# Designs tried in a protein design chat: VHH binders against q54mt0. Part 9

Target 1, 331 residues: q54mt0
Amino acid sequence: MRPISLRLHERPITQVLFNREGDLLFVAAKDKLVSLWYTTNGERIGSYQCGGVVYSIDVSQDSKYLITASADAKARVWDVSSGRQLDSTDFEVSARSIEFSQGDKQILVVTDQVMGCQAKIHVFDFDKDEVRKLNKSYTLPSPQCKITQATWGPLNKTIFASCEDGAVRIYCTEKRELIKTILDHNKLVTRIEWTKHRIMFMTCSKDGTAKLYDTKTLKLLRTFDTGRPINAAGISPLKPHVILGGGQSAESVTTTKVDASQFKVRFFHIVYGEELGGLIGHIGPVHSICFTPDGKTFATGGEEGLVQVNHLDESYFEFDDDLVYNPPVQH
Short names: E, the ipSAE of ESMFold2; O, the ipSAE of OpenDDE; V2, 0.75 times the mean of E and O plus 0.25 times the DockQ between their complexes.

## First folded at step 1 (VHH)

Design T13 (framework vhh_7w1s_2; at its last look DockQ between E and O 0.26; V2 from the best seeds 0.00; counts 0 for: pae E 13.6 > 2, unsure alone 58.3 < 65)
Fold by ESMFold2-Fast, scan of step 1:
Structure T13 (fold): chain B 331 residues (1-331), chain A 120 residues (1-120)
Amino acid sequence: as target 1 above (331 residues)
Amino acid sequence: QLQLVESGGGLVQAGGSMRLSCAASGFTFSDYMGWHRQAPGKQRELVAKITSGGTAYDDSVKGRFTISRDNTKNTVYLQMNSLKVEDTAVYYCAAEEYWGDSTYEDFDYWGQGTQVTVSS
């Protein structure tokens, strides 16, 4: 099926994100804008204007609140329906990653590592019934390197941080301390993505691999080697499939045509590691991939500022990943 | 604690050459590096970029400028040949996690800028 192309942003897309119901798509970009769209038809609903590059966004479970982390050193809380900024928290450095805890009682914010300032994960209390200035609950010990993303572990018992040094660091939220470091990647880890119910997680790296782990044991289950930097993974909540995206742009600025196949998103069987196919949709690196919670739609965001919304058809869901069926040859 | 420090700017005559250096200190720099320039009264523009996959250049400098990096020294270079008066600008080294042909706001880390003046 042909995707719905969303063309608004003139700068790289940093994140695409569906709400819990899957009817709304939020798009963050380096042009300082977050845009909002209906998933079904690609109709634009509104936008939220930040003071700098928007690196990371998240939406509350009830779709009432949007949170943004941006290069102007602010974390903001927005009213989704009105577009009004409800609150903002100032930092000394760019805010790089932001996420609601499961149940929306807390917000984590990652701040950048620059001259004289170590990267930190800050945790704030959030009351969705009465939005006030965010109250800082705690700050986790710095890994002493840049954190690209932090995300809440199962039942908010842990926070996982992907790091510039290739590590994934896991913190205990009750003890406020580092409990585990995973050193399987050789380059910057770009993203951590969860499977349904956060039973497994996938890491994406500039080393050209994505790695699948069991969340409870932290055992490495599978390595997907694409040979190209991986910026994003989308994990289907409905099929045993993962979509990997990334690529490398180094074309001359005067080049009028690029081989789009080098930026295709690649489908893999998550358990067996077999490549199932690919989809061409971008002419530059893919930076973000997100599935709707029902698994029927996914969106991709690229360096060119383009967002592709892909509604999966019935033939995709009828494919049996566990069976080989060959009808007999006619005689 | 990434800091980008530029050097090598100055005055040069038209037709001459100059090499700019950008030293990264603190920790390892990004795979996405570029050189921008801004002339008086003009918008800041991307001149050259380098990634592990290769290099790209603006039409105005293609064939005259070369971007390179030395990973052992954590340094990015811009070799400028056949300089023209129109190349006069402040040159900025920048690093980015996401890449594009965008303006200065797309890069996450910036050097202080170094002045290059090309006399006729």
Scores: ipSAE 0.000, ipTM 0.280, lowest interface PAE 12.0, mean pLDDT 83
Fold by OpenDDE, look of step 2:
Structure T13 (fold): chain B 331 residues (1-331), chain A 120 residues (1-120)
Amino acid sequence: as target 1 above (331 residues)
Amino acid sequence: QLQLVESGGGLVQAGGSMRLSCAASGFTFSDYMGWHRQAPGKQRELVAKITSGGTAYDDSVKGRFTISRDNTKNTVYLQMNSLKVEDTAVYYCAAEEYWGDSTYEDFDYWGQGTQVTVSS
């Protein structure tokens, strides 16, 4: 099936995100705008205007609330249906990452490291009934490096933070302490993606590799080497497939025609590690990938401001047997 | 929000030298800084950039221009030597977000620009 191309944003896409039902697609970009689309037909529903580059977004499970982190040093809560801002909190520096906890009772916000100010992970209590006030619960100090993303671990017992030094740092939410550091990447970690039920997670890095881990043991299970910076990953909830995207923009002043092949979205088999194929659709680096929860559709966002919505054909699902990952039993 | 302010432009004779400065203020001093220029009737073009990985120059200015950075002053400089009439343009300072280790080609912040005029 021909992908649906969404053309609205004139600046790079920072994140694409489906809601729980998969019928809505949220798109964040550097043009300070979050746009909302119908997944089925690519029709735009509306937009949310922020005061700065939107780096990160998340949507509540009931699709009623959108939260945004942006360069204007604000986290915002939006009413999805009306497009109205319900609440905002100010930080001293840019907000870089934002995510609802499982159950939508808390929100984490990562703030930038700048001029002697360390990156921090801020956790807020979120009450759906009192949506107008983000109440700060606690803050996790980060090491002397920038945090690119933070995400809740299983059952909100941990928070995972990807960092510029190639590390993934894991914090205990109860103790509010760093409990583990994974240092397997040689360059900036761009993203952390979870499998269904967060049994596994995948890290992406500018070093050109994506790494799959067992969440419980933190054992490295698989390395995917693409040879190009990886900015984003999608993990299929239906198939043992991962999608990797990235690429490097022609940074050279003498813009030789950048080979569009480097911006290919590449499919890999999780178990075997083999490349299954790829899709060409972007003319610049891919910055975000997201599957619908049902696994039938995935979206990609690129540097050129383009979003592609890909509906997977039935034939795609016939080729591979469903492989179930059985985590090692901790004896 | 990062703010960029250019200074040091003006009128100079061909063969002369000029130094441009870009002062950064706000939340962060970007790891990726660059100078662009736009001549009348032409598109904006990258002149020089500096990253953690080094410096790069357009071929037209290579050997004549030098980009440098002073982190203590949050300032980036463009030393322009052996100026030519063709170098006449509005020069813009630009900065990328910290993602910029090669991820984004689009600069996030721009100065207002400073006019450089090279007379024959």
Scores: ipSAE 0.011, ipTM 0.379, lowest interface PAE 9.2, mean pLDDT 87
Fold by ESMFold2, look of step 2:
Structure T13 (fold): chain B 331 residues (1-331), chain A 120 residues (1-120)
Amino acid sequence: as target 1 above (331 residues)
Amino acid sequence: QLQLVESGGGLVQAGGSMRLSCAASGFTFSDYMGWHRQAPGKQRELVAKITSGGTAYDDSVKGRFTISRDNTKNTVYLQMNSLKVEDTAVYYCAAEEYWGDSTYEDFDYWGQGTQVTVSS
C-alpha cells in the first residue's frame, strides 16, 4: 500500500480529522494553520489561519462549521466552505481540546492549567442560525491538573476527561459534577477514542498501553501493551480493529541511528487482542489517527509535519479470517 | 513577536551560587519555558523546564538548581546552587506554546544565551 503524502505543514501535526461523509480531511498543526484536503486524491482545498498553535479541531455533522482550539487562548467557529471566521470566544489561557456534542447543539472546550489559573472544562451552546454562534452555558469542577482532552459520552449525558496524572475523569452533564475517576494508567492519558455507537472506549497513555473499557459498566476489558508511548488511536467503524500510534521523541541525546520502526502504526484486533500488523511511514512520533466513517481509509499525522492518507487494501480486510479468541485479562 | 533575553551569567567560584533570568517580551503567556545549556564541544542539553503542570530537571542538576517564573513580569529564573566546574556552559532559555503533544520537545523560541563559568 502506497499512502498519499500531504506535505504542507513543516511543524508537528496536532490532529487529523475526517468529516462525516469522509470526503474531507482537516489537518491541524503547530504552524497555526488548519488545512483542508479532499480525501480521495489529497488535493488541497483551503486553510484557516489562527493566531497560535492549533491543538484541537472538530467539524459539524453537516460539514458546514469547523471549530478550533488554539494556544492564543481562543476557540473559533469557521465557515468551512468560505474559510471565514464566524465567531470566537476568549479564555484566560490556551484552549487545548474542542468537540461538538452529538447533534451539534453544544461545544466542549478544555483550557489549560498555568500559574494562577486552574484547568477548566467549558460547555457552550452552539446555534448555527444566530449571529453569536457560541454562548457559554456552564463549567465543570476542575480536576486540578492538566486535561489533555475532553469528549462527550453517550447521548451527551457525561463528559470524559483524560488527564496528565493518568486518570480518566467522568462528569455528569445534568448534575455538573464529577461522578467517576478511573485510575488505571500511571502516566499521562493522551487520548480517549470511542467505538461505533460509543458502547466501548479506549484510552491511550504515555505509559505504553491502550486500555479498552465497556462504557456502561466502566469495566476494563483489555489492555494493549506496545512498550512505547501511545499518542493516538484510530478505531475502525467497519472491522473490530484499532490502529495505535505514538513513539518516543529524543531529548538531549548522543548521536544514534534512528530506527523508524519505533514510529510505525500498529494494528490490533479489539476482540481477539492479537496484533494484526504494522505500517512504517513516519520518522517522528505519530500524534493523530482518524478513520473515514466507511472504514476504508485512515489518516496519520506526525511530529515531522507529515500527513499520510492510507486507502486500505484487501489484506487489511482479511486479517482476522483465522484468528483464535484471546480472552481479555483484567488489569 | 516573542523575544527571550537571558541575563545574570558570569564567573563564579565552585560551590557558589548565581541566578539566571530570562525576560520574555512580545508574547502572550507561554505554556512551556525551559533552560538549556551547551558546554564547549558538546550538544545543547535540557537543564530544567517549568509548565503549569510542574517542573523537571536533568539528573546532573537535580537538588542544586531550581526553576521558577513570575508571570506578572513575564520572567523565568534559574537559581543555581552548589555550582561545579562541569556546570560551565552557555545557558539558553527557550519557550514553546504546546504541551502534551509528544515526548519530543520542540522549542520554537530561543534566547541568545548567557555564559556561566565556574572556576575551581
Scores: ipSAE 0.000, ipTM 0.233, lowest interface PAE 13.6, mean pLDDT 83
ESMFold2 (binder alone), look of step 2: mean pLDDT 77; pTM 0.775

Design T14 (framework vhh_7z1x_3)
Fold by ESMFold2-Fast, scan of step 1:
Structure T14 (fold): chain B 331 residues (1-331), chain A 125 residues (1-125)
Amino acid sequence: as target 1 above (331 residues)
Amino acid sequence: QVQLVETGGGLVQPGGSLRLSCTASGFTFSSYAMNWVRQAPGKGLEWLSGISGSGGSTSYADSVKGRFTISRDNAKNTLYLQMNSLQPDDTAVYFCAKGPDESTTSIGEEVFDYWGQGTQVTVSS
């Protein structure tokens, strides 16, 4: 099967995201633009122009609202269908991570850590019927280090924050305090991804590992060691598969010649931990991976500004993951 | 497209009653457990009650047991919450939420596929 290549952005892709229905693909990039595409054919629908690098995006459950966090120190709310900016909230520093709560009643925004300003997680109330300047509900205590991403835990009872120091910090939203710290990674944690229904979560790290946890017990269930920095994970909602992507920054690699296989996305069985295969598609680090909610398509976004949309074929879904275990040749 | 639309909220005096309804579309309603969850101003989400796909099993949080009754009409794709003996502490936005399967009705499985927009219930004199 041939991927659909989306070649609009000339700067690194920071995030790819499908809506709940999976028919729309949103792409955020360092060129200050969020682009919108039909999943089925890769036809471009529109764009949303920010004033700085777009680091993080999220879309409401009904696909009516897009939220963006950008380097111009703004969080914005957009009307998806019209492309109109409905609201913007100002910060002192870059907004790095943004996400709707389950049920879309609140929005979390992570702000950067710079000299004189600590990283913070801000929570705002959101009313979809009256989109106005976001009203801040609360701010969580700073971890005293840079936060790369924050994401809502089950039933909005917690917020999970991946940190530069290698920690994953879990905050109670009711008490507004830190309740747990996970210290299994020894380098920056780049991303936290949820399995379907947030029953398990995966952490990705510059230490070359991704780790799978049970959400309720916080027990470490599995470690996937790729030997290279991991920036992104896509977890299938349909099959017990995870796709890991990453690689070193282009600025830190040799200029003589780059082996494209170092940037391939790698498929693993989430339960057995065996590598199932890989896909070459990028000539630089992969920064974001997202599955459609039906599990039939995934997208990858890379350092080169390329987005690859992969519609999984019939043979992929006919593979019996429960048949006699035979691990593939190790990379 | 999955849709859950809550109705029946409003202002009621302490000791009063309200009946909430949730109309479902875009999925086979009878194949999934349905739940009621609320969020009080400035608080987290509180699961209240669940009902199995067939309607044969129900569960309730201790805070509402004996006062609230969950029911469903699979022919009308509608979920109900009958709320009696309402207290000021019951003031919240009430959401219906779709379970991941036909049997998930307990607090121990705190994950849901889809949420409605919510309906405001205010208990005040």
Scores: ipSAE 0.000, ipTM 0.351, lowest interface PAE 15.4, mean pLDDT 85

Design T15 (framework vhh_7mjh_2)
Fold by ESMFold2-Fast, scan of step 1:
Structure T15 (fold): chain B 331 residues (1-331), chain A 125 residues (1-125)
Amino acid sequence: as target 1 above (331 residues)
Amino acid sequence: EVQLVESGGGLVQPGGSLRLSCAASGFTFSSYAMSWVRQAPGKGLEWIGRIYTSGSTSYNPSLKSLVTISRDNSKNTLYLQMNSLRAEDTATYYCAKGPSPATTYLSDEVYLDYWGQGTTVTVSS
């Protein structure tokens, strides 16, 4: 596997995201740009410019629309093919997280917590056939702390929010109220990632662990302890593998002397918890990991502004994970 | 070094108006959102509002009818216009810079990374 390095952004990458077909890669960064690339060859297609740090992006199932949440307190809707901004919605504070509902009929937007303004999750109606000013459907009760990310639960029946206080809060979309709080992490939860069909989810935390849960029962199934802050998880849709990324930020500017092994992405068997290996690609913390829906490619985005696109070879898929029933003890 | 210097404070009668200024230096002023924050004696910090690089503004809903924030990028200056001042508006007013995109981390973001020394506004008869 020889990674494709995408070196456009000079500021930290905040999110990498593949579209439904996996042929397009979207990259959000703190330099106010979202860039678009062909997955196959790393050729740049275009860019979408916001007025502040782009924290979060999502793309519609048909790849026609891109939505962005940015530090200039705007949520924007873009036409992917033309690069034109179709709509924008203003908030009182930075927009931190944004996601299309399953079926693309609604959009959730998380707004920041600052002095005098509580963090909120706003839900808007979206009509893909006639894009107009987003109509707010409802706002969920504030957890009274910062929300790092919100994401739609199965069949849009719930919204899961990862919080600064270490909690994962689950809201009922029909009743528009908090129904459950998970308190397994005691430090900030950075990310929630879904397995295929959203039957399980993984939480990543500054406490150095990632935790795997059953979505229906909310039972903790496994804890992955890396000993370093975890910012991102990529879950393979084809193999029982999870890739964890993160790391501690350097306290001073490094010229050429960096221990890149501290920022390697680490592969784990999702069921057994065995570490299967790792890849070095970044010289700073990894902030985002995404698999293509076919599971053949994954991308990582880092603090240094670098994006690595890794096409997995045939030997990776020949590995029989089901034969690993008694993993060796690591010395 | 980032420097923010507030001016224009003083004693004002109830119902009066006042314009505060903040002179910014040590960074590319036009590239950052700027905020005003106040602290009344014995009270916590209260966010007043923000002006983005585009010139659009966002205000604390409880204060939006009383204040206007503007900026002049050619002079590296931020302004706060206050009208219909009341005794409860007595506070130290701070100019604040938003965090640098290059230095903030998604999960550990510092919303206001530099503050001025403040300028005191006293509303009294």
Scores: ipSAE 0.000, ipTM 0.131, lowest interface PAE 18.7, mean pLDDT 82

Design T16 (framework vhh_brivekimig_d4)
Fold by ESMFold2-Fast, scan of step 1:
Structure T16 (fold): chain B 331 residues (1-331), chain A 122 residues (1-122)
Amino acid sequence: as target 1 above (331 residues)
Amino acid sequence: EVQLVESGGGVVQPGGSLRLSCAASGFTFSSFGMSWVRQAPGKGPEWVSSISGSGSDTLYADSVKGRFTISRDNSKNTLYLQMNSLRPEDTALYYCATTSLGEDVELQFDYSSQGTLVTVSS
C-alpha cells in the first residue's frame, strides 16, 4: 500500500467521495473548494468554488451532477464535466449534509441549528434531464438538536439522521414522520455508513465506538471500541472489512510530542470484530474515509488538509481467503 | 438568492477614516452572523471582523483591534465597518460575508460580491 498524497487544501478535509465507476475522487474541504481528481494517478481535474465551508457532497450515479452543502447557506448543483453551477437553493442557515436518493430523483439537505432556527431535513425533487430550480417536496420534523448527517435508507423508504445528542433517528419518507430512535451511543454520532445494498449500517461516535446494525431489524450486531473519537468509517464492498478513523482534536492535546499512531486508520473484520491492522498517514484527526465501489481503493481525508489514496495490493485480497465474503459469480 | 452589496470605499490618507456599508437581501439577516473579509493586491483573503446576528457580540483581528468597529442595523438589513486610523497595510478590497458557527466554533465565509476598494496612500 503506497499511498498517493493529494495536497491542495490548506484547511481540514470534510469529505472524500468516489463516483460510481470509482475513476473520479471528489474532495470537500473547509477552504470552500471541492476538488476533483483521477483515482488512478492522483492527477487534478478541476475544482468547484463555494461561498463557504463545504460540509457535504454527493455525486449522481451517472457522474454528471455534483451537489454541495456549504456554510454560506446554499445547496448547489454543479455540472461535473464543465464545472458550471446549474442551480442553487438558499437557506436561512448553513447547509450541513446533502445526498441524492437512490435513483437520483430527490435530494435531501440538512440545515444547521442556530438561535431561532431548529435543525431540519429538507427533501427536494430533482430532474436529471432538465436541471431546474429545486422544488421542495417536504420537510421532516426537527429532532430539536443538531443533525450531523442524514442519509437515505433502502429503496428511499426511510431517512436516517445522526444527531448531536447521541441518537440515530429514522424517519418514514412516505408518512414524513419519525418512526424509530436508537439511543446506543452516549455522545454525538458523527457519521452513518452503509454496507453494500444498505443491508447493514455502521454508526461512528465521539464516545469512541462504532456500532454495526442490521438495517431490517435495527438490532445492534457489534460494537468496535477504539477508545478515541471516531469520525469516519469506510466499509469494503468486496471484503468483510471496515476501516475506522478519527482521533482526538489537536486542541485537546497540549503536548509537543504527538504519537502519530493515535490518528492511524484501523482495519477490523466487520463480522468478528478482530483488528486486522492499521495505517499511519495523518498527523491529525481523520474526518472521512471512502472505498471505491470495486473495493480495490480507499481514500482518507484529514484535519491537516491531506488526502491519501490507497490502492490495495493483490496480497490484501489473497491473504484473507479464510474470511467470508461474496465471491465473483462464475457462470 | 443571497445578495450582498458593499459600498463606502475610496482613497484616504494615512490616519484617515472610512465607513463601509453592506446591504443584504435574500435571507433573514438578523438570524446570521456577519463578517468583513479583505483581500490585498496579490494576497489571499484575510478575516477582519465579525458580529453576531443580534449584534451583542463582536470579534476583531489583532491587526485592526482598537481601530475598526463593526456594527449592524437589522431593521435595514445593513452591516457596517467604521475604519479609523487607517494605515497603508489596510489597502484592500473589502467584502462582507455571512458567518455561521459550525460543529466546532469556526468562522465560515460567503462572499460572491464585487467588494469595495479601500486605498490608503499619501
Scores: ipSAE 0.000, ipTM 0.132, lowest interface PAE 16.2, mean pLDDT 82

Design T17 (framework vhh_h_nbbcii10_fgla)
Fold by ESMFold2-Fast, scan of step 1:
Structure T17 (fold): chain B 331 residues (1-331), chain A 129 residues (1-129)
Amino acid sequence: as target 1 above (331 residues)
Amino acid sequence: QVQLVESGGGLVQPGGSLRLSCAASGFTFSSYSSYALGWFRQAPGQGLEAVAAISGSGGSTYYADSVKGRFTISRDNSKNTLYLQMNSLRAEDTAVYYCAAGPDAGTTRVSEEIYFDYWGQGTLVTVSS
């Protein structure tokens, strides 16, 4: 293992994200900064300063544009190379989730639910050659509960929303209406993560489970039960592995001492469900996990403001996943 | 622009008292639509810990067991300021203290950091002789 610790942020990390090429790592944090790093060596390239907690980020396929959703009720568009803010749009409440559509022609923004204002998913056209980059297209009906994240379904035909009530709600982008509701979780769904080409998706929940679904049929394929709140999942594009992270928040304990093992990220075989191992690296809950598109590196971001970058070694890729079993009886 | 600024930290002897203040600008602590407000701390080498929180609805409060009976959270909506009165301070209370504000999520979520959208830069409290 070849870990690199990135210690710039002094507040919880909210998201870690690699670009399409995997050579750049973007880190969003509650200290109002997005930082940018080289994946290979962990050298810092620059930063993007927002006016409030940065909850969610995404980067365009060509790595030219960064979008941010922040607690100061703004969605912003940044020029990655120069660090300049190119555009912004204002909301009445915090912007909590943001994502480019496949092909980068649209952006979705989730706004918060507060007293007197319902959570919404706003869709904007992204006009890369115009002064106004963000031009509002439509808003989807509110689920009337907080949305933790929204993400584009395959070919931009749907938008999936993970909700506070435990539901995953699926909207048709053409009809602009709710078409499906999945009620397998009974506590807040924290995250939705896609497998390669969005063929399957995984949901993470405060109920202590992550659930894997077939995207086309919406059939539940597997449940991973960790017994602890799950905040994040990283799905390998190269091996049949998923990494789950989370743990009980420090807010739920009465002492400043914590057992670091309760915050380890745990590796599972995505098909068989067997636990393959774990990695201790954080002293608080893990909030975000992301693999590079080539599957050779993953990053984790934690409550303490630490980002760990793990370059996977040769032994990891030589492991025979098809032979892994956890039989009830061992001799 | 929303901003939270903490003050009142410093060096204090065991058994002493400190009052932390958090001044908010760019939003209001209105009684009907106020964000949930809280104090969090981070001791050297430890993760972030919820100390006390107060909801915007009905004044529901949370206190960590380690501070119950010693610390009191309060707010002054007219001054847009959150307070933490810390009494009978112990060496274990040494930490950087952060003020936080987030959407009023109800009583069961005031202890969860993930629902706090705005954070101050922190103020150091050192309890030592």
Scores: ipSAE 0.000, ipTM 0.154, lowest interface PAE 20.2, mean pLDDT 83

Design T18 (framework vhh_7z1x_3)
Fold by ESMFold2-Fast, scan of step 1:
Structure T18 (fold): chain B 331 residues (1-331), chain A 126 residues (1-126)
Amino acid sequence: as target 1 above (331 residues)
Amino acid sequence: QVQLVETGGGLVQPGGSLRLSCTASGFTFSDYAMNWVRQAPGKGLEWLSGISGSGGSTSYADSVKGRFTISRDNAKNTLYLQMNSLQPDDTAVYFCAKESVTDEWGDTVSYYFDYWGQGTQVTVSS
């Protein structure tokens, strides 16, 4: 099946994200722009202009609000339908990661680590019925290293932070303190992705591995070794499949080692760990992968500024036969 | 500010030749390796060729090796792709791409294709 190619951004894509209904695709990029597209046909709907590199975005469950974290040291709240900026919160340093809590009652914002300023996770209260200036609820203790992403744990009881030192740090939101540190990666952890209902999570690392964990026990269940830096994981909500993306060795300033296989996204069986195949579509590192909630479509965003939207065909859902969920209703 | 403008595409018969050009502005051209990539109808992106900033080293995909030649003129900020012995399966949009060094996460990594041009269509008639 031919992917839909979305080519608006002239700088690397930082994040692709589908809304809850899966009908809208949001794309964040280093060109300071968030773009909005219809999933079904790749038609562009609108844009949201920030003052710096947009590192991270999230959308409310009702698709009414978009939040953005950007290099101009701002977290913004946008009205999705009008494109209007509703609120702007200022920080002393770049905002690197942003996410709505489950139920959209709070927003977490990660700020960068620079000379004289420690990385922090800030939590703000959010009222969707009366969007006003965000009120800071609390700030978590700094890990004293850069945080690449923070994400809410199950039932908002924890916040997980992926760190440049290779650690995943878990904070208790009630006690507002660090409760666990996972030290399985030996290089920067780029991303944390949740399985359905957040019962498991996957970590991606510059060490060339992605690791799958049980959320309750924090037990390492599986390691996926690609031999190349991993920037992104997409986890299917329908099939026991994960897609890993990334590519390219650090420190090369020449083109002598360019190979299409360096940047293909790779499919793995999440339970068995078996590699199922791959898809070539990007020629720079893949930075973000997202599935629609119905599992029928996934998007990838790359260093070259390209977004590929892939609608999965019937042969994909027939693969592995009985592993696809079938509801009990029959004719 | 950074711009890449591709020209030289068009319709050509099988066995024919075309020369593509890419004019760069907004950065120090000689400091960066440059690449040619293409996207054929219904297919993903394919890397074709790269050239170092000085022009001292080049590399080619197996599909074009011996038929295509990459070169650059740093005085003119221009990248070239000489395409010979063109085949119908060379039909694609051809893109000029700049290599970059990125320092996003406290790591320094070399990323290819920081800026892409608009592309130029090459059609090889069968």
Scores: ipSAE 0.000, ipTM 0.177, lowest interface PAE 15.0, mean pLDDT 83

